VHH binders against q9lmt1. Designs and how they scored, part 13

Target 1, 351 residues: q9lmt1
Amino acid sequence: MLEKESDLTAMEKPNNKHAADSFSSEDLVSPVKKAKKSEEVSGGGEAVAAVGNREAEEDKPSFVSEEKKEFLVEADVAEDKGARHTMEDVWVVLPDASLDFPGTLRCAHFAIYDGHGGRLAAEFAKKHLHLNVLSAGLPRELLDVKVAKKAILEGFRKTDELLLQKSVSGGWQDGATAVCVWILDQKVFVANIGDAKAVLARSSTTNELGNHTEAGNPLKAIVLTREHKAIYPQERSRIQKSGGVISSNGRLQGRLEVSRAFGDRHFKKFGVSATPDIHAFELTERENFMILGCDGLWEVFGPSDAVGFVQKLLKEGLHVSTVSRRLVKEAVKERRCKDNCTAIVIVFKRV

## First folded at step 1 (VHH)

Design q13 (framework vhh_6qgx_2)
Fold by ESMFold2-Fast, scan of step 1:
Structure q13 (fold): chain B 351 residues (1-351), chain A 124 residues (1-124)
Amino acid sequence: as target 1 above (351 residues)
Amino acid sequence: QVQLVESGGGLVQAGGSLRLSCAASGRTFSSYAMAWFRRAPGKEREFVAAITWSGGSTFYTDSVKGRFTISRDHAKNTVSLQMNSLRPEDTAVYYCAAEPSYYDLRSSNEYDYWGQGTRVTVSA
């Protein structure tokens, strides 16, 4: 198919133009471990109540004995083409998805799809992924974490299956990376394929009495996603076992920088996967906001810098819609982001 | 895999009623939002009504709100549009549409699947 061959030779597409990593896999693992340790520490006062070392504390998990705080989720998105003449990023912002779907469980959904080789794979994923996750059994009444994760995995699989069929019939080879968030009740699920990133801003550890362990109100940037690039050891090994070849510059078959994506039909036989990594965590009084961004944002913003930028604007009283626009404007105009730049800011307010 | 077939169109007098039906074939219908659009002679396609995949939310254009009711039957794999108090201005070809996303159900550009249309004529 000549049109498909032509698409495979195009190397100027957003996800295939990276020269260097935005962040190392080692750096990504460290923030996730910090987040896990912080969650364990937040239950310290319950341990004090049980200081007599009497039997296991089965009915007193970390956050359950504290007064339950309801969160209001506010979110918005901003986008800019950067130096590119085409926009291949698409997005989803559903701060209250529960109104459209049966059940009593609060549901919010946010996603960024970063297209390469064209926009069609990203548009397909935007249109189909959330519905496929719902159809696969995403909980709508009472949260079961294992059921939710299984529904997300099946949703990704089904979306890629249908997308590949569409790409064959339509004669296109487009691909897309994804970072996706579902908030079910007070639990957050983050799923990613490729090099888009989710970053959480979390307050420093406090004791159960609410006293800060550090002066002021500092926020830590926690990277919630692990990038899937062909150059990374685990992904490289998986690709090589599938018969794929990784060039000296870290590209699959000399072309594709990412190792996981929706679409990329001609690279599936060489190990390009649509299987996401899924990270889940509990919303507490420590989680302030999240930033979802495509690779273009993260090329010019480090996670800590992005968190500091957003925190400053929120402290000035700006709405999330203005904050997201200012973040993207800073990336493109001041920091000279040359790629498509899309960011979603998700703010957790206690009311 | 989704095919949409409309029925129920015809000629009615002003003030009358019609019920349009859309039968969907294919195993993906239950995950789809469904909508009705119409096209009057010499005009572009206009949104009329939509229903989410669960049937939990319905949307109407202002000119039909209170007169038209959209509903769906999951067991029969059908969506229906009950049209009451019909006006000559409702004269159009009515199209059933389906899409697997609920984003901007009012935009015809969001829909991947369309029926062939059924003609509704309302005489003065």
Scores: ipSAE 0.005, ipTM 0.185, lowest interface PAE 10.9, mean pLDDT 76

Design q14 (framework vhh_6qgx_2)
Fold by ESMFold2-Fast, scan of step 1:
Structure q14 (fold): chain B 351 residues (1-351), chain A 125 residues (1-125)
Amino acid sequence: as target 1 above (351 residues)
Amino acid sequence: QVQLVESGGGLVQAGGSLRLSCAASGFTFSNYAMAWFRRAPGKEREFVAAISWSGGSTFYTDSVKGRFTISRDHAKNTVSLQMNSLRPEDTAVYYCAASPDFYKGLWEQSEYDYWGQGTRVTVSA
């Protein structure tokens, strides 16, 4: 048998990249981690709904009391390979994300990276994205929402730039989608590329004229992310302007169902972008918890269903660690999720 | 249901050629990497060749490099293994395998989710 190194070298010669510009991008593309044909013809609308909800959630109260309420953030992750033999999802759970960049603002960071064509892009993003966002100027002392969003955008750009350089020198072409959360003081920032989702569970407003809506109220599921699929009109337009082709089954160059990802070196020329959509919102008494999940979770759980599942377990007094494990177990064992399944549950406790 | 069906095996003399084919059904063929593995009598299953779903990347084990060629036909939903200059040591049951992704590399048996039942190749001296 050949050593892995010799096979890898033969497959991914750097000189092949220039020659490949005259060929179909399909010839050089990494396999997609999860082939989800059921999503390919869903059409647009879900992304637009998520963006609408995000805009409403960004409204900040104009007047606040001198009394500052603080939230305790509890979070945990669970993962399962599903029917796959390998695990290409990686995750970050940092309730205190100061690392080497200390500051006075609370900084919590959570992320799921869903690898395809291997896990190297996901692992690179796990190691470098948060540090690159901090280095780009993520606020650590006084929160400025525009500065925070600019730092996140630059962090994504720099991470992809460095990842692509590493992929060239290492001779690999892995890619990864991402859903990422930063909690700065009492403001939450959600950034995504690809088809992983963040869902917020938010309670209704206080009672209106005598209804007992204060206790036991159903939580509303708010999708905080916009999925990036090649079939969506805005993404399709960008891809076609870059010379990319979308196949009849809705895939970029017949391959990628997603239009944005880290890595995917051979698809960058056809419009695969690492530019995230960013949503920000204020933590109040209404925000109960968030669920971050790879596309495998969301194929078997609708957002409202997932919120209801998590809420029920939390009301039973289960710890967030148990809740996360039960959610993934339900997805894989009862709902027959076939792909890698990773979920992070983030609970906001009023103190 | 996902199904892989191998064909083209048989008896051949040393120095001869055979072309194996694998027909795929029940899934979107163009989204899967494909590979051939073989198991000789009394031995473990070993990697032979793999091809990315685009056909742009191929891998071969050292003992077949320059003799075997793996290829895809997207219109027919098939992957083929052209075997030239066959040796008695190539005698084995050949298995077709498919995977929508890989973590370590297309040469790793553990990367493959779907397998055919195999086709027998016998090379006489």
Scores: ipSAE 0.000, ipTM 0.114, lowest interface PAE 18.7, mean pLDDT 76

Design q15 (framework vhh_6qgx_2)
Fold by ESMFold2-Fast, scan of step 1:
Parts: structure tokens; sequence; C-alpha cells
Structure q15 (fold): chain B 351 residues (1-351), chain A 125 residues (1-125)
């Protein structure tokens, strides 16, 4: 207990790298207090633990002073309907989205949209979200993290606005959760609404790990997303202020499990939001891969177990396409996932 | 900030039952996932069972599936592990663990921030 608790949300600690949605200091900056965003990227145990921490030597400037590094991004998706009558998961895999625009920053984009009440909201998000994010000013020449986050926020807002208009004209009420990734140059942005998750596998050579460490697994699973459920204090406050009620089983108006989604037009008046949480981090030699999954995957796989499963198959020399299929097969056939199960595995290879 | 206190351990004959309880204090219980781990004599700490923050999802290691049941009571801020059909191989110190930063269940001990002191379970042959 060497750390202070967060006064902002129960899900966020002071040293948490998870990006807050509309509560980020980059959206509203106080002139009397200066936040150090770079400390989350550049800081660490070196400043205070260096005298006793030999494991951190690889992260010192003298050990990491190398020529420019570029990453090859390899990714694939697998899906299975599970025991459900319909498939309402939709996905995007664009490992080289910048190739159509010579002279722009490298851009990769991946997403899973988990539909509920039908497939139409997920399909709309697949078709329009990335385009709306680009249109909102996602950086193309010089990376600006604040501009990128603002473009993602506006892209989500615009997508939901247009989706809701189409849902009215079409007479449908479908909704969808989302987990989305953009890789701009060497910076990764993760945005989510609802209960889909992104997990990062990162080399653990500089971690504070004691007597409870798993000796055989060198990769740490880092959850990059925060689930949006009505029972969380900030979500609950927003819902109750909007006149919404949370049933004894934790569902908004007794129906909806999630507190944020695209669509769900009849629940918007009760506080269902399409505002994402956004997490950003630098891609280095420590980042090995990411796993994006809908709630069906994460119901039967904990993050550390999923990372261990993927790491083992990658070490055996299997291609990412085979790894993603094996992960979903394990979830559905061996672990008996009954929901739609979709997973994207994104592998970062140093060139 | 968060303190976990286990109870319900003891000595029981093979085929018997025990109910372990873990009381959480300090922070809102519904904001984190809870898990049970055990450490048998001469072995490392291993995952037993976990429950999501909502109580809607439960996870078990294969060796206890069908015999153990994890549950939580949000009003009492407790998580319980009902252990049936106990075997000598279940002899261990059982630990309650909480992940207050992330909602998702972890299978590795390193994924949990808060730990109880443990409660001893001995199953005689």
Amino acid sequence: as target 1 above (351 residues)
Amino acid sequence: QVQLVESGGGLVQAGGSLRLSCAASGRTFSSYAMAWFRRAPGKEREFVAAISYSGGSTFYTDSVKGRFTISRDHAKNTVSLQMNSLRPEDTAVYYCAADIEYVTVEYSPSGYDYWGQGTRVTVSA
C-alpha cells in the first residue's frame, strides 16, 4: 500500500495509464496546477529505485540508446457464434490503413463491435467510425496526442449522432459496445465503450514482482480498458441524474447490462453514453502483442491466462492467424463460452 | 485501504464440506473482482476460483469445477467459497484476493493488489 487512492474514479489510480474519457486534464486544464502526462511514459522506478533495482538497467538511456526502431504490425481475427442463434459481433482489421495516403504517418486500425438487440448498430460503427475519426482531424503528418484523442472523441460522438438518426428513420433500436485501437507512428490509442476489452502483453524485466510472481511467464498482462457498467459510481451517478433506474441485478431500466454503447436510442434519455475512455501509450520493444475481445472471450479467459495462451503459441512459431483461431476455439470448445466470441490478436515485431 | 479477512478454515475428513468467507473493508466492494487462491505444502500459490464485480461471471480451475462454488454478497461486502467433496489434495492455505484497478478476473497471483492473511484447510485421508 505505497500508493494513494484516486479521488476521480474507483477504477483509476493516480499512476494509472488508462486514459479518462471527458474527464482528462487535456480537455480542461487548470492554470494553477500542472499535470505531468510524460511522467507516465518517461517515469518509473529509475528515479528512486535505481540504487537497488538492477532489473531497470535495460531501460536506462545507456542501454536503450539505439537507432530508430520500426515495428511490423501483424494481426488477425477469429470469431465463433457460440451457443447463440445469431452472430452480432463485427470487426475491423486494417494493419496498414495509411498506405492509401503517401507521406502520412503510419496508421493501423483494429476494432470489435459487440451488437445487442440486433446487428445494425455494430455494422454502422464498422462502416463509419474510422472515417468519422479521420474526418474529425486524426493526425496525418505530425503526431499530436491531444489532437488525436480529440479526433477519436469527436468520431465517437459523430458516429452515434448519425447512427441514432438512421435508427429513427429505419425503426430499429439496436446497440453496440466497442473496443477500438489506432496505431499512429509509435503511439497506440485504445478507446472503448461497454464491456469489450483490450489487453496488452508487455515484457516484465523492470516490474516490482515479489514472492507471488509466476516464475515461468515473463510477459505481464495489462488491461487497457475500463468496463462501463451501471454499478460503477460515476456511471451510476450519470444514469440516476438522467432519471434512469438500476435494477437489483445491475441492469439499466432492468434491461441493459452496459452503461455505454452506440445506439440504444430508447436508453439515451436514461444516460447511456457513447463517450469512450481513451488510453494512449508508446510502442517499444517491451510491447509484444495485444488481444482485443468481446465480453464472450473475457468471460472464460482472464487477461493473464489469455496472454500466456497466445505467448505459448507464438513461441511455437505459429502465425497470428492460427493463434487467433486457436484462442477462439479454446474459448468456445474447451472453455464452453456460450456467447458470441470474437478476438483480434495484434503482434508487434521489431524490424 | 482495502483489508481482506478470511474465515471458515479447519480440519475435515475426505468427502466433507467447508465454507470459506472473505470480508472486504475500506473501498466499495462492487468496484472490484475477487478471487480465491491456495498454497499447498511444497507447492506454489495457484488459482482456485474468481467472481466478477457484478457476480455475473464465475471462473474455476479444472480440479475444483463442480465441487466448489464461489459467490458474493454486495450488501455484506463478502465473497464466499463453498467447498464440497473435499479431497486430501485440497489441503492448503486459502487466500482471498482483490483486483481493485481492473474489473477483469486474473488467473495469476501477480494480477491482484490486495491479499488476505489466509485460512488453513486440512483434509484428512
Scores: ipSAE 0.000, ipTM 0.143, lowest interface PAE 15.9, mean pLDDT 75

Design q16 (framework vhh_6qgx_2)
Fold by ESMFold2-Fast, scan of step 1:
Structure q16 (fold): chain B 351 residues (1-351), chain A 125 residues (1-125)
Amino acid sequence: as target 1 above (351 residues)
Amino acid sequence: QVQLVESGGGLVQAGGSLRLSCAASGFTFSSYAMAWFRRAPGKEREFVAAISWSGGSTFYTDSVKGRFTISRDHAKNTVSLQMNSLRPEDTAVYYCAAETYTVEVDSTPYEFDYWGQGTRVTVSA
């Protein structure tokens, strides 16, 4: 996590990619906030303040109390093997992700694992990653954004550690990329390794200025993930410092296109990492839905195009399950995606 | 409804100082990172400075580091930019922005959800 002013000193323009890689969103992520009350909540010691706050809360009538924003999360997945003989994509859709670790925080979890060289790494990640993240301290009672991010990082590390041990014992070298989402209370955490993408559809406002939001585009497609490919400058530099060689066709050791993945046992010494980029944001009335997709989806759909496609179907009143199926069908049948194609659509509805 | 209102711009001589202020309303100010951007005539908008939700971390573009200081006041729901040793090159419209998340993509490394209308700073040679 970057905390230093110097990490941004080289960034003269927002579009400076070299300086942008040194900037950590982790320091700028907002903490979870509870409803602000008209009465003081903070004062004195934690125990005394808690008793006083409870008494004040009991006296507050419903008409004047602030309510936490509540969202109903509806999600579904669709998949198609494309022109491939095997399906190496694996997914998780858990709108209520309490599993073996119940808590008072709303918890939802979604993920796509895109296997390469077989599906064993993707299957291992599906079975173990969420549990390892929970075991590493993902908040279940009160959200702390830094604790959540640390738990996700440790979960990825532990999952890869155990996966690599299993790959040695089993004699396989499968790998998998990952795009993963956790929704805790009103915060969304997006973690990725490799080239799968998460895209957010967000409403524009009439008073917005600058290149990020423009009037006349009511739902903007925002890419929440940075792809990890060996050919990209920051990843190339990291790989080369680890002793890895990137071939003229952009592949690590002439073989692997991605620079980060679970597994890929033989490439770990050359700099293949399971360390995710993690981005967090708050759910407000402006966030409409997210699309998670493997690289096959994004080869035939641009982010804005996918957002427009999903938005049209949702406006027609179609259920998220039908929307997900229509999106994947369009990708494979009309746009001729030949790779495994998996998409998760996550819709945020105010209640 | 989120609103950001900038103030404190004006005309100043090179070597002078200005303090910009941004008043925030319609959201939980203490939960959001805040930033200042600027746009000079004929140029793209550029990042100037950012401050974390807690005020514990600050970030600056190289051209203003050591001259500008960003700060926030949770009691007043304000973020401020103290600009010292101003140069003609600092002439721009300055915008306050509130961030709910960041993204690092090829063409756009940062996303800020909310923007003010801007305050004009002119530095004479």
Scores: ipSAE 0.000, ipTM 0.163, lowest interface PAE 13.2, mean pLDDT 75

Design q17 (framework vhh_6qgx_2)
Fold by ESMFold2-Fast, scan of step 1:
Structure q17 (fold): chain B 351 residues (1-351), chain A 124 residues (1-124)
Amino acid sequence: as target 1 above (351 residues)
Amino acid sequence: QVQLVESGGGLVQAGGSLRLSCAASGRTFSDYAMAWFRRAPGKEREFVAAISWSGGSTFYTDSVKGRFTISRDHAKNTVSLQMNSLRPEDTAVYYCAAGYEDSWYLDSSEYDYWGQGTRVTVSA
């Protein structure tokens, strides 16, 4: 009575009804992209207290600098084909990506590439993306958030450019979605294209007047990525501008659910983009762990359920490798995930 | 428990104005980001506007930029949405939402607390 069915089903049909604008952005546009551009530290909003723990920093006496806290990053991955005959997911787990470079910023890097139409695009991205991001100027000495974001953006562009050249010479049309994490010093950068998702488990602040258990503060599941599907208004508008059509089942040209991916050479003219959304935040004692997963994981786990599942196993003293395996096993065996299922669990510990 | 109660909805003619208010009870929300989402008949819930926990940053969907203004009052534990130059396509149930200060403002899954909604109808 109070609920009316969503028009999503109608929007999934290719039709010439059109939204009047086709240029109106909705909830798909990154808030940081829309933020005031007059601010000199536009990308540094997350460096202020809004996402980082630095509210009292400016009030400290000049002889007392902010204490740089060390942390340990423990991470592992698990994967399963599900009901598929092929495994097209590919991953990267580099908890000490800068280990061979003393004096540089601590760097950790994690990624999941979810291949479609084959695994060649995912494999290319695994081999080349991080190197292209480093080559584009990912900070190694002093962190500059704007420089880091620009390097990530250029790395994605360069990777797709080179991938498309190889796909032409090799005669393949594979594509891949991506969720990628870089941890530089105390800053976390999350970049995504497509429908893979990163979820953060974060402790409640003491300023919350209320809900504390005997077990301590509850962990909140925070979604760090915006998925890119052809059916969403901003993506649909961009696709239509490029001459693309969204079929009744919500797929670009009847085939792709996602509107952004590496590769997909034949769909680039219809608006498939390799431009990521990038979110950055400060790593503090409140951040407990992150879960990165392909769409197969998130079809059978809600973010809060996944966080609760992982938290329970970590509290039981299980190693991150066992936790990752049990998460994927639960998804595939108990929750009947039929797609390729890959998850990375990243645990943050203070030294 | 945070309880959010919206008010200020109603029927208005195109070109008119409405001010929506959201009162939070049961606790302070001073460390929460606050947002307005809307659901038009036959459509999914969409982001409208958000304000950071400090009030220093505001975010708007393109279709409402320059027409809508979000604001908050920490002392009164309220968030408001001033809607000017209303259009028939703004017709929807408007929801107030609260999430942690580092929320990805456009993603409804980052908001833990939601109001029951207030209906806005804009006639042509």
Scores: ipSAE 0.000, ipTM 0.132, lowest interface PAE 18.0, mean pLDDT 75

Design q18 (framework vhh_6qgx_2)
Fold by ESMFold2-Fast, scan of step 1:
Structure q18 (fold): chain B 351 residues (1-351), chain A 124 residues (1-124)
Amino acid sequence: as target 1 above (351 residues)
Amino acid sequence: QVQLVESGGGLVQAGGSLRLSCAASGFTFSEYAMAWFRRAPGKEREFVAAISYSGGSTFYTDSVKGRFTISRDHAKNTVSLQMNSLRPEDTAVYYCAADYWGEDYTFPSEYDYWGQGTRVTVSA
């Protein structure tokens, strides 16, 4: 049997099917992204980039266990509207990336690229980043965490290098933020530039009424990414050392809100960086699921709220594809998200 | 003009394997969930397997779990069904179907587009 039951009637589904006939002119087209989303630039600094790794900031397991459990990864994506050709967000969902790039390590890859100033930088990153990370030496046989992190860093660097060359020859200046996940064996790597966010739902032990402990209740929302905005002190320092100027409203050269992005060719000389922060953690029985979202999702959902919303639907037996759609529908229809809204939900099931 | 064209059907002995393919054209393939349904002689059309538009989720009817694998190739605009350990009860015409925004993959009425079918016969 499927885990998902049939509704008596799929109320919204026939209307969505009719939308397909008018895809290029559909009412589901996302609003133009607002200035607060895309006019921050950072680059050329060392102080923040040198210590941008988030591995040490993960909640630390307090136990030593030799028991290993294998995980099945199930994931899906949703966006607020069916008119994807007019959206600036693009995404990647590869629950078994090893089918294209064979090796003995299991490999899964997920990403959201949030375009600004157009869609071309996001589309370039979607097409090339994962391939460049693999080419840079992402482990395929035996996991080495340091080698994996170096491959991810080099992949981001190479992708931006090639993207900038294409932007010059093509005469465009688009930029994109990124939140990217690679799952290798039992280890998760999260890499980000800009203001897209990854949130982990992890089982916790809570003291109740000051004396008793309950295991696995409730799920804790753990933010795995650090936003890169020109206004943040560390980013501001890096930008200023690179010769960039931050306006009174917190924008690099008065325009960009984000301090790191792929592309943004005209802002690279002022400090926009494509160097990601990378966080790695081990999959255990405590990790339940992860939510990746563009800034449009996170404007209307706090991390704990999003985790609670997803947890409730998963407990009701809904499939990850339905959960992702309900999350985005809630953001757009009930919570009035005005920007492009894209979310990936990644569920870790024990085998 | 939307078309779904199935291929790969034929006659096979019990315990054998077949790979069915469905070539899609006339719509944006990457935006549609894809499924396989089958119709046995004298029976109604039944769900076999589905894959979400992103490829992140797959669904199977109980009788084929562990034996059949659905996959999709966005570059080729194809969906495939690898059928292993075939049984005489798998004998049917197999249909490819496409569903925009698929949420309930088991509902035939939810599917926007259908192929004409490819015949699979499994001998004892």
Scores: ipSAE 0.000, ipTM 0.330, lowest interface PAE 15.0, mean pLDDT 76

